# VH-VL binders against Protein cereblon (ohgt): the designs that were tried, part 9

Target 1, 230 residues: Protein cereblon (ohgt), of Drosophila ananassae (Fruit fly) (b3m1f2r157to386)
Amino acid sequence: LSRVPGVDYLEHILFPGEVLPFMIDGSLFDDEMPGLDGLIFGVGFPLMQPPEDNPHKLYGVTCQVYEKGESGRQLVFYKSRALQRIVINCDDIQGPPQYIARNPTSKCFSKVKILPEYFLPEPLKCVDMGSMSRFRDIPSMRDKYRRYQLSSTPWPADACQEYAYEEIVERARKKLEIHKIDTMPRCPIQLSFWLVRNLHLTEKMMRLTFLTDSVNTRLQLIGSTLKEES

## First folded at step 15 (VH-VL)

Design w5 (from v1 with heavy chain Y110K, light chain R59L)
Fold by ESMFold2, look of step 15:
Structure w5 (fold): chain C 230 residues (1-230), chain A 121 residues (1-121), chain B 112 residues (1-112)
Amino acid sequence: as target 1 above (230 residues)
Amino acid sequence: QVQLVQSGAEVKKPGASVKVSCKASGYTFRNWGMNWMRQAPGQGLEWMGWINTYTGEPTYADKFQGRVTFTLDTSISTAYMELSRLRSDDTAVYYCARGSSSGDSIWFDKWGQGTLVTVSS
Amino acid sequence: DVVMTQSPLSLPVTLGQPASISCRSSQSLLHLTGNNYLHWYLQKPGQSPQLLIYLGSNLFWGVPDRFSGSGSGTDFTLKISRVEAEDVGVYYCMQALQTPYTFGQGTKLEIK
């Protein structure tokens, strides 16, 4: 999943789907936008985690320019939209990183890894382990019991409830303005990011939800926040 | 984990030079600029300048231009500040601090422990 | 050079009470992109400075949420909602809009 885009720093977290406007020295981009889609670049969040936590990794997003304007002779106005979560090995960064809000004047590049989005639409099957535990002490059945135990470890009942996609959607409906609900996506991946943008979560929760590759876990974290409103 | 460790205290005579080292560890050195500040005894902080740790390009506050030199040894993740033609009012604690990025050092999120330089006859 | 003026320079406070420190800049610190390039540092007795607040209002990691920053342009305020013993030290504001970067004179916070 390696790629080498232009990379800048951003002082706050940006989630897929959010708009990032900026101004930059026009000589840092090609004179013409490629193809039907605009330029793709990376934005890293050096302040998403404490300096002591994983200081060699930089989390961020890819962004794609969708609107190009005119602003002064040296600076060009752009609008971009965040697309994909990424992680960068800081040792791969080539060039001096600059904050995009300071109108970068130097090129900075890096190899990036696009982070996956995992979704399991069905809860894991729950089984009754109690009736099988009596075989644990019988020597001829020990291996069968261990195999059953390892293969059938259930989600905790409250985690299964938290993972209920439909419940999270209904709780969100109760908290949101009607016009925002009209834009609610059907795709669980897009929905998880849409909810973060529209529910105004705490900074801690925003960091946790960004760092999770599991859409299931992300929705669970969001759902736990919504329960406190009941 | 992330650390800036400075060289030890120095006692110098007027007219001499001092070179303070700042060894960085626990992060990618060239991605974060290095700033230098000083603090005279009982007084406030004064910014002396910074160095882009990727390019090696220094920026000096005008007050120190011509007397201060910032250098790097990137192979050992170390920054240096040398102040020449010392006088008694250069007596201060000198700090290194890493900046917010190597291309645009905006805030200082980690500071060294400080190095006392005393200029006395 | 941008002159940074802090007030008060000495701030005796009672434990558990709020505190407020003002910082004024001789010129606007608001960048065209909307950021205020003003930061707050605390230097505890015998220690190096530590970053508290960056870009006017953002708390740095490990800083308790009883600290807050506000203001824009030329006038900025650091607030502590309930002062604790560990908050003693000298508070500095710093501008980083343009070089040379400049600090305020410092505000010494002490327990009464």
Scores: ipSAE 0.637, ipTM 0.840, lowest interface PAE 1.5, mean pLDDT 82
Fold by ESMFold2, look of step 18:
Structure w5 (fold): chain C 230 residues (1-230), chain A 121 residues (1-121), chain B 112 residues (1-112)
Amino acid sequence: as target 1 above (230 residues)
Amino acid sequence: QVQLVQSGAEVKKPGASVKVSCKASGYTFRNWGMNWMRQAPGQGLEWMGWINTYTGEPTYADKFQGRVTFTLDTSISTAYMELSRLRSDDTAVYYCARGSSSGDSIWFDKWGQGTLVTVSS
Amino acid sequence: DVVMTQSPLSLPVTLGQPASISCRSSQSLLHLTGNNYLHWYLQKPGQSPQLLIYLGSNLFWGVPDRFSGSGSGTDFTLKISRVEAEDVGVYYCMQALQTPYTFGQGTKLEIK
């Protein structure tokens, strides 16, 4: 668990890789301001879940300030980038939470749990039966191997178009503007979050994709919505 | 399950005071502000103010400043509203409502059942 | 104080047809950061109000997607694409840009 010295609320879901701009009233600072560059803070999404669904957990992300923007009319503009998904036990929150878009200067902190990102490096296109055949003779593995054989039996080549994340990428390219495609990350973990940000998914799907720790599952959820929008 | 339960209906004479309780359950009380509204019979809603449940600092609508007091008992997750020097036009249903955060109460996502206060001579 | 004006005050609607309610603010509710601090509530007969839409256009949890909110600045609209019997009640807009928070007069929606 890590303690995050700044925890604010955000009225919408923010995914890792997204930019979160915010403003601080510069009249509250003197000339010897150390700046916020590199500061890591948390934002939580109190409206991601229904009031009745686990009212003691707050999901969110860590953010890191990376840029001080234009300072017009006494306001100091900062940019931050979401880094990692987190979950907070609401009982660990110290201080009065406030929405960053309105009261970014409040002191509120909490212990957080950083959520994992699991990725299966081999796409589930076809199980290597040669590597799995040795489990056939192990009694506890025999039923698992039989299930693998039934689900992974080769189909005729023309009919077998198994899912791969490259297929999801190709369908996404058809829905996106060229300049957005130029920013598409290569890493599957980063890609899964990038796709959610750029494909205008429903709020329900954004919640499901945020809560999933498996990158493979997140990509499959995204892929299913691309087919349903056709 | 998030729930706000208010005290029962009251009948008061002009000049008296009334104190309405609002007991919260099912969530971390100090993370969500508490707002008070009222609704006169056949009329619309009127915001009376709110209290920061972490600090205990109240904010009152100007109309009620000097007559209303918001307090907390955090040990039992309960908020209180006391309205003094009652007039006949204070007859209304009084509601507590959970605010969007304890530091800034912007919208109200859960409301109590309401408490009818009748001020009659 | 910010004055909130709703129109119409009474809205009879045929079941299954669309409905539209307007809310006008005496000053802009658009915050510099891009949020409109305007919310919509429904008070069904004999019940406490319930939140429908927050920050102008966001549906609260459990609210059917036949409800939508739009508008910015001083002019806001709540729409119901297909009115159901359960939608009857009084609809209120509320501004929360600055204290005191203020409600519109209410719009009573009835099935005709």
Scores: ipSAE 0.637, ipTM 0.835, lowest interface PAE 1.5, mean pLDDT 82
Fold by ESMFold2 at other seeds, look of step 18:
Structure w5 (fold): chain C 230 residues (1-230), chain A 121 residues (1-121), chain B 112 residues (1-112)
Amino acid sequence: as target 1 above (230 residues)
Amino acid sequence: QVQLVQSGAEVKKPGASVKVSCKASGYTFRNWGMNWMRQAPGQGLEWMGWINTYTGEPTYADKFQGRVTFTLDTSISTAYMELSRLRSDDTAVYYCARGSSSGDSIWFDKWGQGTLVTVSS
Amino acid sequence: DVVMTQSPLSLPVTLGQPASISCRSSQSLLHLTGNNYLHWYLQKPGQSPQLLIYLGSNLFWGVPDRFSGSGSGTDFTLKISRVEAEDVGVYYCMQALQTPYTFGQGTKLEIK
């Protein structure tokens, strides 16, 4: 009851891995909360969906404060990083919600439900093929790469969609600067969020990819957007 | 599904008071502040103030301070605006509108249908 | 009080042609956090106002892509790329940086 995570509103969508800088009224600090260092809090996106669709549910992310920035007069600057997708039952919110960009002046708490990240236990879908593509043409590694391909197709190749991952990775490489490509994660879960952050998808596609719990489906949605843009 | 339904039109004499209700439905009432605006016939919109639906704390535009009172009945998700010592220039359509949150109220994404208040001289 | 000035106050437009509405604020609406607290509303004949654009340039739900908002600080513009019959009404800009919140005078858009 007494331990309810902090919650604030954000007017745009934030994906896991993104940085959220903010300022907060220092008058909210007391003996039990002398600052926000290391705090995990929630931000909700009330404009993610039409007001009529889910008037009692608020989708968002958890964020963790990792850095205190340069201070103002009564405002304290922090940097946080989004960690997990969440959903909040609006009836559980305790306190008056405020937009974080308006420098919240009131404490606001809520229970949250962490949304799952489902990924099918398929070797090809568990591997960041982007990084593996660079090793395909290296003679000393060619046998290992071929063995991985063979072990990753327990189903017919078209049924496993192995080429869908490689196609997504290759099209993403064409659209991105080389220094960003070098930071492309191997984990499919992390890759799905990384692609959304780096490919500048439409607002509609950002909403669809956020609301999907299946990492496999999220990657396919991103892939379809790359085909659509071409 | 998200609705704001206001009370019906009223005709008043100068010096009287009027109380307009705004019934909210289809959302968590206490998470979204309630704003009040008015629009004189053939004229533009004027913001009168808002009420924090969680705390019940009102904020009034200085022009209306001392004449207007915002109240809530959270048990029935209803906001009220009462304007006293009416003048002929208070003749207007009065609107309630849901704000962007209960802690600050900076855009209005849902409006009531409006309540015409006529003050005859 | 922040004074909001709209131009023009009356805007007859040929169906299918573009339209542009200007809104000027007596002081900057740019918040120290980077947002412009300027919103646009449309009041169709016989209806309550409806939100079109929030925070200067963001299209609200259900608003067609032919609408766009631009500007920063003191000067803001609402554009309709191709006017349709359903766009008839009075357009208002509103600042919400500081209380009292204030509206422009309104721009009545009509089809010629």
Scores: ipSAE 0.611, ipTM 0.823, lowest interface PAE 1.8, mean pLDDT 82
Fold by ESMFold2 at other seeds, look of step 15:
Structure w5 (fold): chain C 230 residues (1-230), chain A 121 residues (1-121), chain B 112 residues (1-112)
Amino acid sequence: as target 1 above (230 residues)
Amino acid sequence: QVQLVQSGAEVKKPGASVKVSCKASGYTFRNWGMNWMRQAPGQGLEWMGWINTYTGEPTYADKFQGRVTFTLDTSISTAYMELSRLRSDDTAVYYCARGSSSGDSIWFDKWGQGTLVTVSS
Amino acid sequence: DVVMTQSPLSLPVTLGQPASISCRSSQSLLHLTGNNYLHWYLQKPGQSPQLLIYLGSNLFWGVPDRFSGSGSGTDFTLKISRVEAEDVGVYYCMQALQTPYTFGQGTKLEIK
């Protein structure tokens, strides 16, 4: 569990890797002289889910300030970058939350739980038993064939194509301008968030992709959206 | 499950005070501000102000400054609006509504059922 | 105070036809962060108001997608693509850029 020095609300979903610009009252940072880069704070998305589905959880991201920008005399402009998905127990929030776009004027703190990112490099195993089938009729190989059969999880080829990570990348290339393709990350975790940012998914799909801890499942959800455009 | 339940209708004489309650349930009360509106019979909506449910700090519309008081009982997740020195043009349905956060009250996503206050001699 | 002006104040429509309601503010509701602090509410007969659209164009949870909001700055529009019987009521725009928050006069939508 980590405590963050600021927790604010954001009216839309922000994914890891996105930039969040904001302005705040300069006294909130002047009291705590931060280093060259650095304050890590949280933003929560109170409109992520219907209010009645889980009224005590607040999903969000951590953000880290990386640039101090244009400033007025009372308001200081910052740029931050979202790092990690989080969930907050609303009862842990100390202070009155404000929307970051309204230039927060008060401190608000909470414990947060960092959400995991899971990736399985082999999304589905497709096995063709054809070359192994000749062994089932040879007595000395019969036990090996049966053990191989029991340990295998064969899938039809058309189902494996739907789960192929490379197929999702190819569908995305068809919909993207060339300058965006040059920035496509190769890390599957980063790619899953990058695709959400660059494919302009529906609000429903953004919610589903945010709430999924499995990178494989997130990529498959994104891929299903690409089929609907064809 | 998020619910705001207001106290019942009141009939008052001019010069009296009325106190309307608004009991919240189904969410963390101190994280979401409470707004008060009113609606005279056959007329539109009028914002009266709001209260920060974490600090207890009220903000009143200028029209009501000095006559209205917002208070809280956080132990029972209840907000109160008291309007004093009532006059006949205070006859209205009074609504509580949950604001968008306790530190900032931008939109009202859940409203109470309303409380009719009638001021007559 | 920011004055909110709605048009029309009375809107008779036939079932299944589109409807459009205009709201104009006396000053811009566009914040420097790009948000328009204008919201739309519906008050059905005998009921409390309910939020339809927040920040100019965002549908609130449970609101049918036949509703939409558009506009920026001082001029805003609520549209219903196909009016249903349950849409009868009074529609209010409200600004929340600065206190006191102010509502338009209301637009009564009724079926012909």
Scores: ipSAE 0.592, ipTM 0.813, lowest interface PAE 1.9, mean pLDDT 82

## First folded at step 16 (VH-VL; from w5 with light chain H31S T33S)

Design y2
Fold by ESMFold2 at other seeds, look of step 19:
Structure y2 (fold): chain C 230 residues (1-230), chain A 121 residues (1-121), chain B 112 residues (1-112)
Amino acid sequence: as target 1 above (230 residues)
Amino acid sequence: QVQLVQSGAEVKKPGASVKVSCKASGYTFRNWGMNWMRQAPGQGLEWMGWINTYTGEPTYADKFQGRVTFTLDTSISTAYMELSRLRSDDTAVYYCARGSSSGDSIWFDKWGQGTLVTVSS
Amino acid sequence: DVVMTQSPLSLPVTLGQPASISCRSSQSLLSLSGNNYLHWYLQKPGQSPQLLIYLGSNLFWGVPDRFSGSGSGTDFTLKISRVEAEDVGVYYCMQALQTPYTFGQGTKLEIK
């Protein structure tokens, strides 16, 4: 759980690796928080979830300033890059949140939780393993289950991971221009975010892909949008 | 889940005041501004202003400055709108609506049920 | 004040047919950051308004995909691809670029 020096609202979803340019009142970053030394701040997406479902959670990303750009007289232009997905407990927000596109005038900060990125091998279909009921005292349940030979997945983790990854990469290459393919990341985590940016997914699919911590599930969701090309 | 519940209908005479309450529930009250609108019978919507729920700082539409007051009771997550020196053309349904943030409130994603205020001689 | 003008003010539509509502502002609603500060609301008979579309073209949660918003600057359009009975009501556009926020006059959609 970490505190960030600024938390602002963003009206759209931003994925790790994307650039967020913005303008802000010059007094907010020059003396107190210079920005030129890799300042890290948060942006939250208030419309990530329906208002009814998770009214106390605010999903977002950390961003790191890497460049002070050309400035107007009152407004200072900055470039930042999204780094990590975060979630904020809305009760932890101190200050009045403002949209970053509205050139915030008030400092707003919060504790944040950095969301994990898991990448695990997943076979195309699961093979059932023996029941775990032997580790619990549930004597009546043994009679109710069908008996099958215990079997293990024949695929080693390396082979399963390589198979799923390569299939999704091949499907994506059929839809992308050649110059974009040259910039395709090798890291599965970075690839999952890169694909969202470059495949022009629906807003619903972008929200679903943002909300999962499993890179495997994220890639499967992206892959489902590619099925039209087979 | 997220709800805005307003006080009941009121009948007032010209020159009186009315105070409409708007109780919020299901979210962090101070992170979302509160807007007030009204709608005269058979007419369209009119924005009256908003209040920053973190600072308590109101913004009033020019038309209502001097006779409208927005206040908060954050301990019960409630916003209030008081309109003074009522005239017959103040007869309308008054709505509260949750804004897009407490620092700038630019769209209204939840509305109260409305409060009919009738001003009659 | 920014004046918002809707057309038509009354829109009878046959069930299952498309509908289109225009909203024009007296000044550009496109901000320096590239956002159009225009929103669409529906007020069904006897109900409070509900948000349909924010920032010109973004569909709010729970709003069916048959609704869409388009336009930029001063000219904006709300479209319904196939009108259903539940779409009856008054549609309002609203600008939120500057205070006072202002609504259009409303467009009453009715089934023929």
Scores: ipSAE 0.576, ipTM 0.798, lowest interface PAE 1.9, mean pLDDT 81
Fold by ESMFold2, look of step 19:
Structure y2 (fold): chain C 230 residues (1-230), chain A 121 residues (1-121), chain B 112 residues (1-112)
Amino acid sequence: as target 1 above (230 residues)
Amino acid sequence: QVQLVQSGAEVKKPGASVKVSCKASGYTFRNWGMNWMRQAPGQGLEWMGWINTYTGEPTYADKFQGRVTFTLDTSISTAYMELSRLRSDDTAVYYCARGSSSGDSIWFDKWGQGTLVTVSS
Amino acid sequence: DVVMTQSPLSLPVTLGQPASISCRSSQSLLSLSGNNYLHWYLQKPGQSPQLLIYLGSNLFWGVPDRFSGSGSGTDFTLKISRVEAEDVGVYYCMQALQTPYTFGQGTKLEIK
């Protein structure tokens, strides 16, 4: 578990890879905190509605400041990027939660649990019995063919196609502008978050896609949204 | 589900005091500030002040300074507002509302159902 | 104290048509950090207020996207692109730049 400084609240969901910009009054900096360069901080999403058995969990992301913009005499512009999904037990928050843009020197900390990302390369498989069908009428092979057929077709072919990683990617490519496709990542983990950012999902779907640790399930949820738009 | 449940309606005589409770549930009480507003019949909203639920430090609007007291019982996630030396123009619906955070309560994303306090001679 | 002035105070609107509510503050609500400390609430008949817009222009979670907020400094506007029957009630702006926090007088929106 990691301790993350600067716990802040955000009233909408931010996914890994998204940019969180903010501006601050530079006169609030002191000798202990002369700026925010490289700062890693936590952002919680209090409007995610966990089951009632989890009313004190706060889901969120870590963010890191990576760019300091041009500043006037008092106003400093920063960009941060969401890195990892986290969950916080709200009872672990030390200090009053405050907005980093208003209170850059505030000391608010919490232990966090970094949520994992799991990916299995082929979660759904279909077996084409076409090459085996020539054995159906051979007496010595008929029992083997029946046993293979029963053990080899766990899902309908239509379901396998709609959950296949490659088909989800192709459907997304059809719905997105070509210049966005140029930025499409090849890593399945990064791709799953990239798709959420670029497809403008409903609030319910954003919550569901954020809460799953399985990249395969996340891609399946995204794929279901693409079907509904057609 | 975030909920704020207030105590029931009260009828008071001028000069008395009233204490309204606000029971919070569905979130970590000390991480979100508590604000108090009132609304006189047929009129708009008036902010009375707030209490930092982490430190227990209250802030009162000047109009109510000396007559209002905000307190907490964190063991039962409950905030209290007591208004003393009541007069007829204190007749209003009183609301508690959860602030944006315990250290920086600047918008109110959840409100209690309101408590009607009637002050009559 | 910061005085908040809303106009109009009464707003009859035809169902399905746009509506616009103005809020003016006696002093700037734009902080040095670039945020406008102005929020919008709706109080439906017989209900407690509910948050619509925070920090001038940010739509609160679960609020329909036909609502929008704009403006900066001293002049702010709440717009409803197509008024629905559920939008009936009293709309309040509130400043939270400095204590005491202050509300506008309210704008009663009714369907004609």
Scores: ipSAE 0.223, ipTM 0.660, lowest interface PAE 4.9, mean pLDDT 79

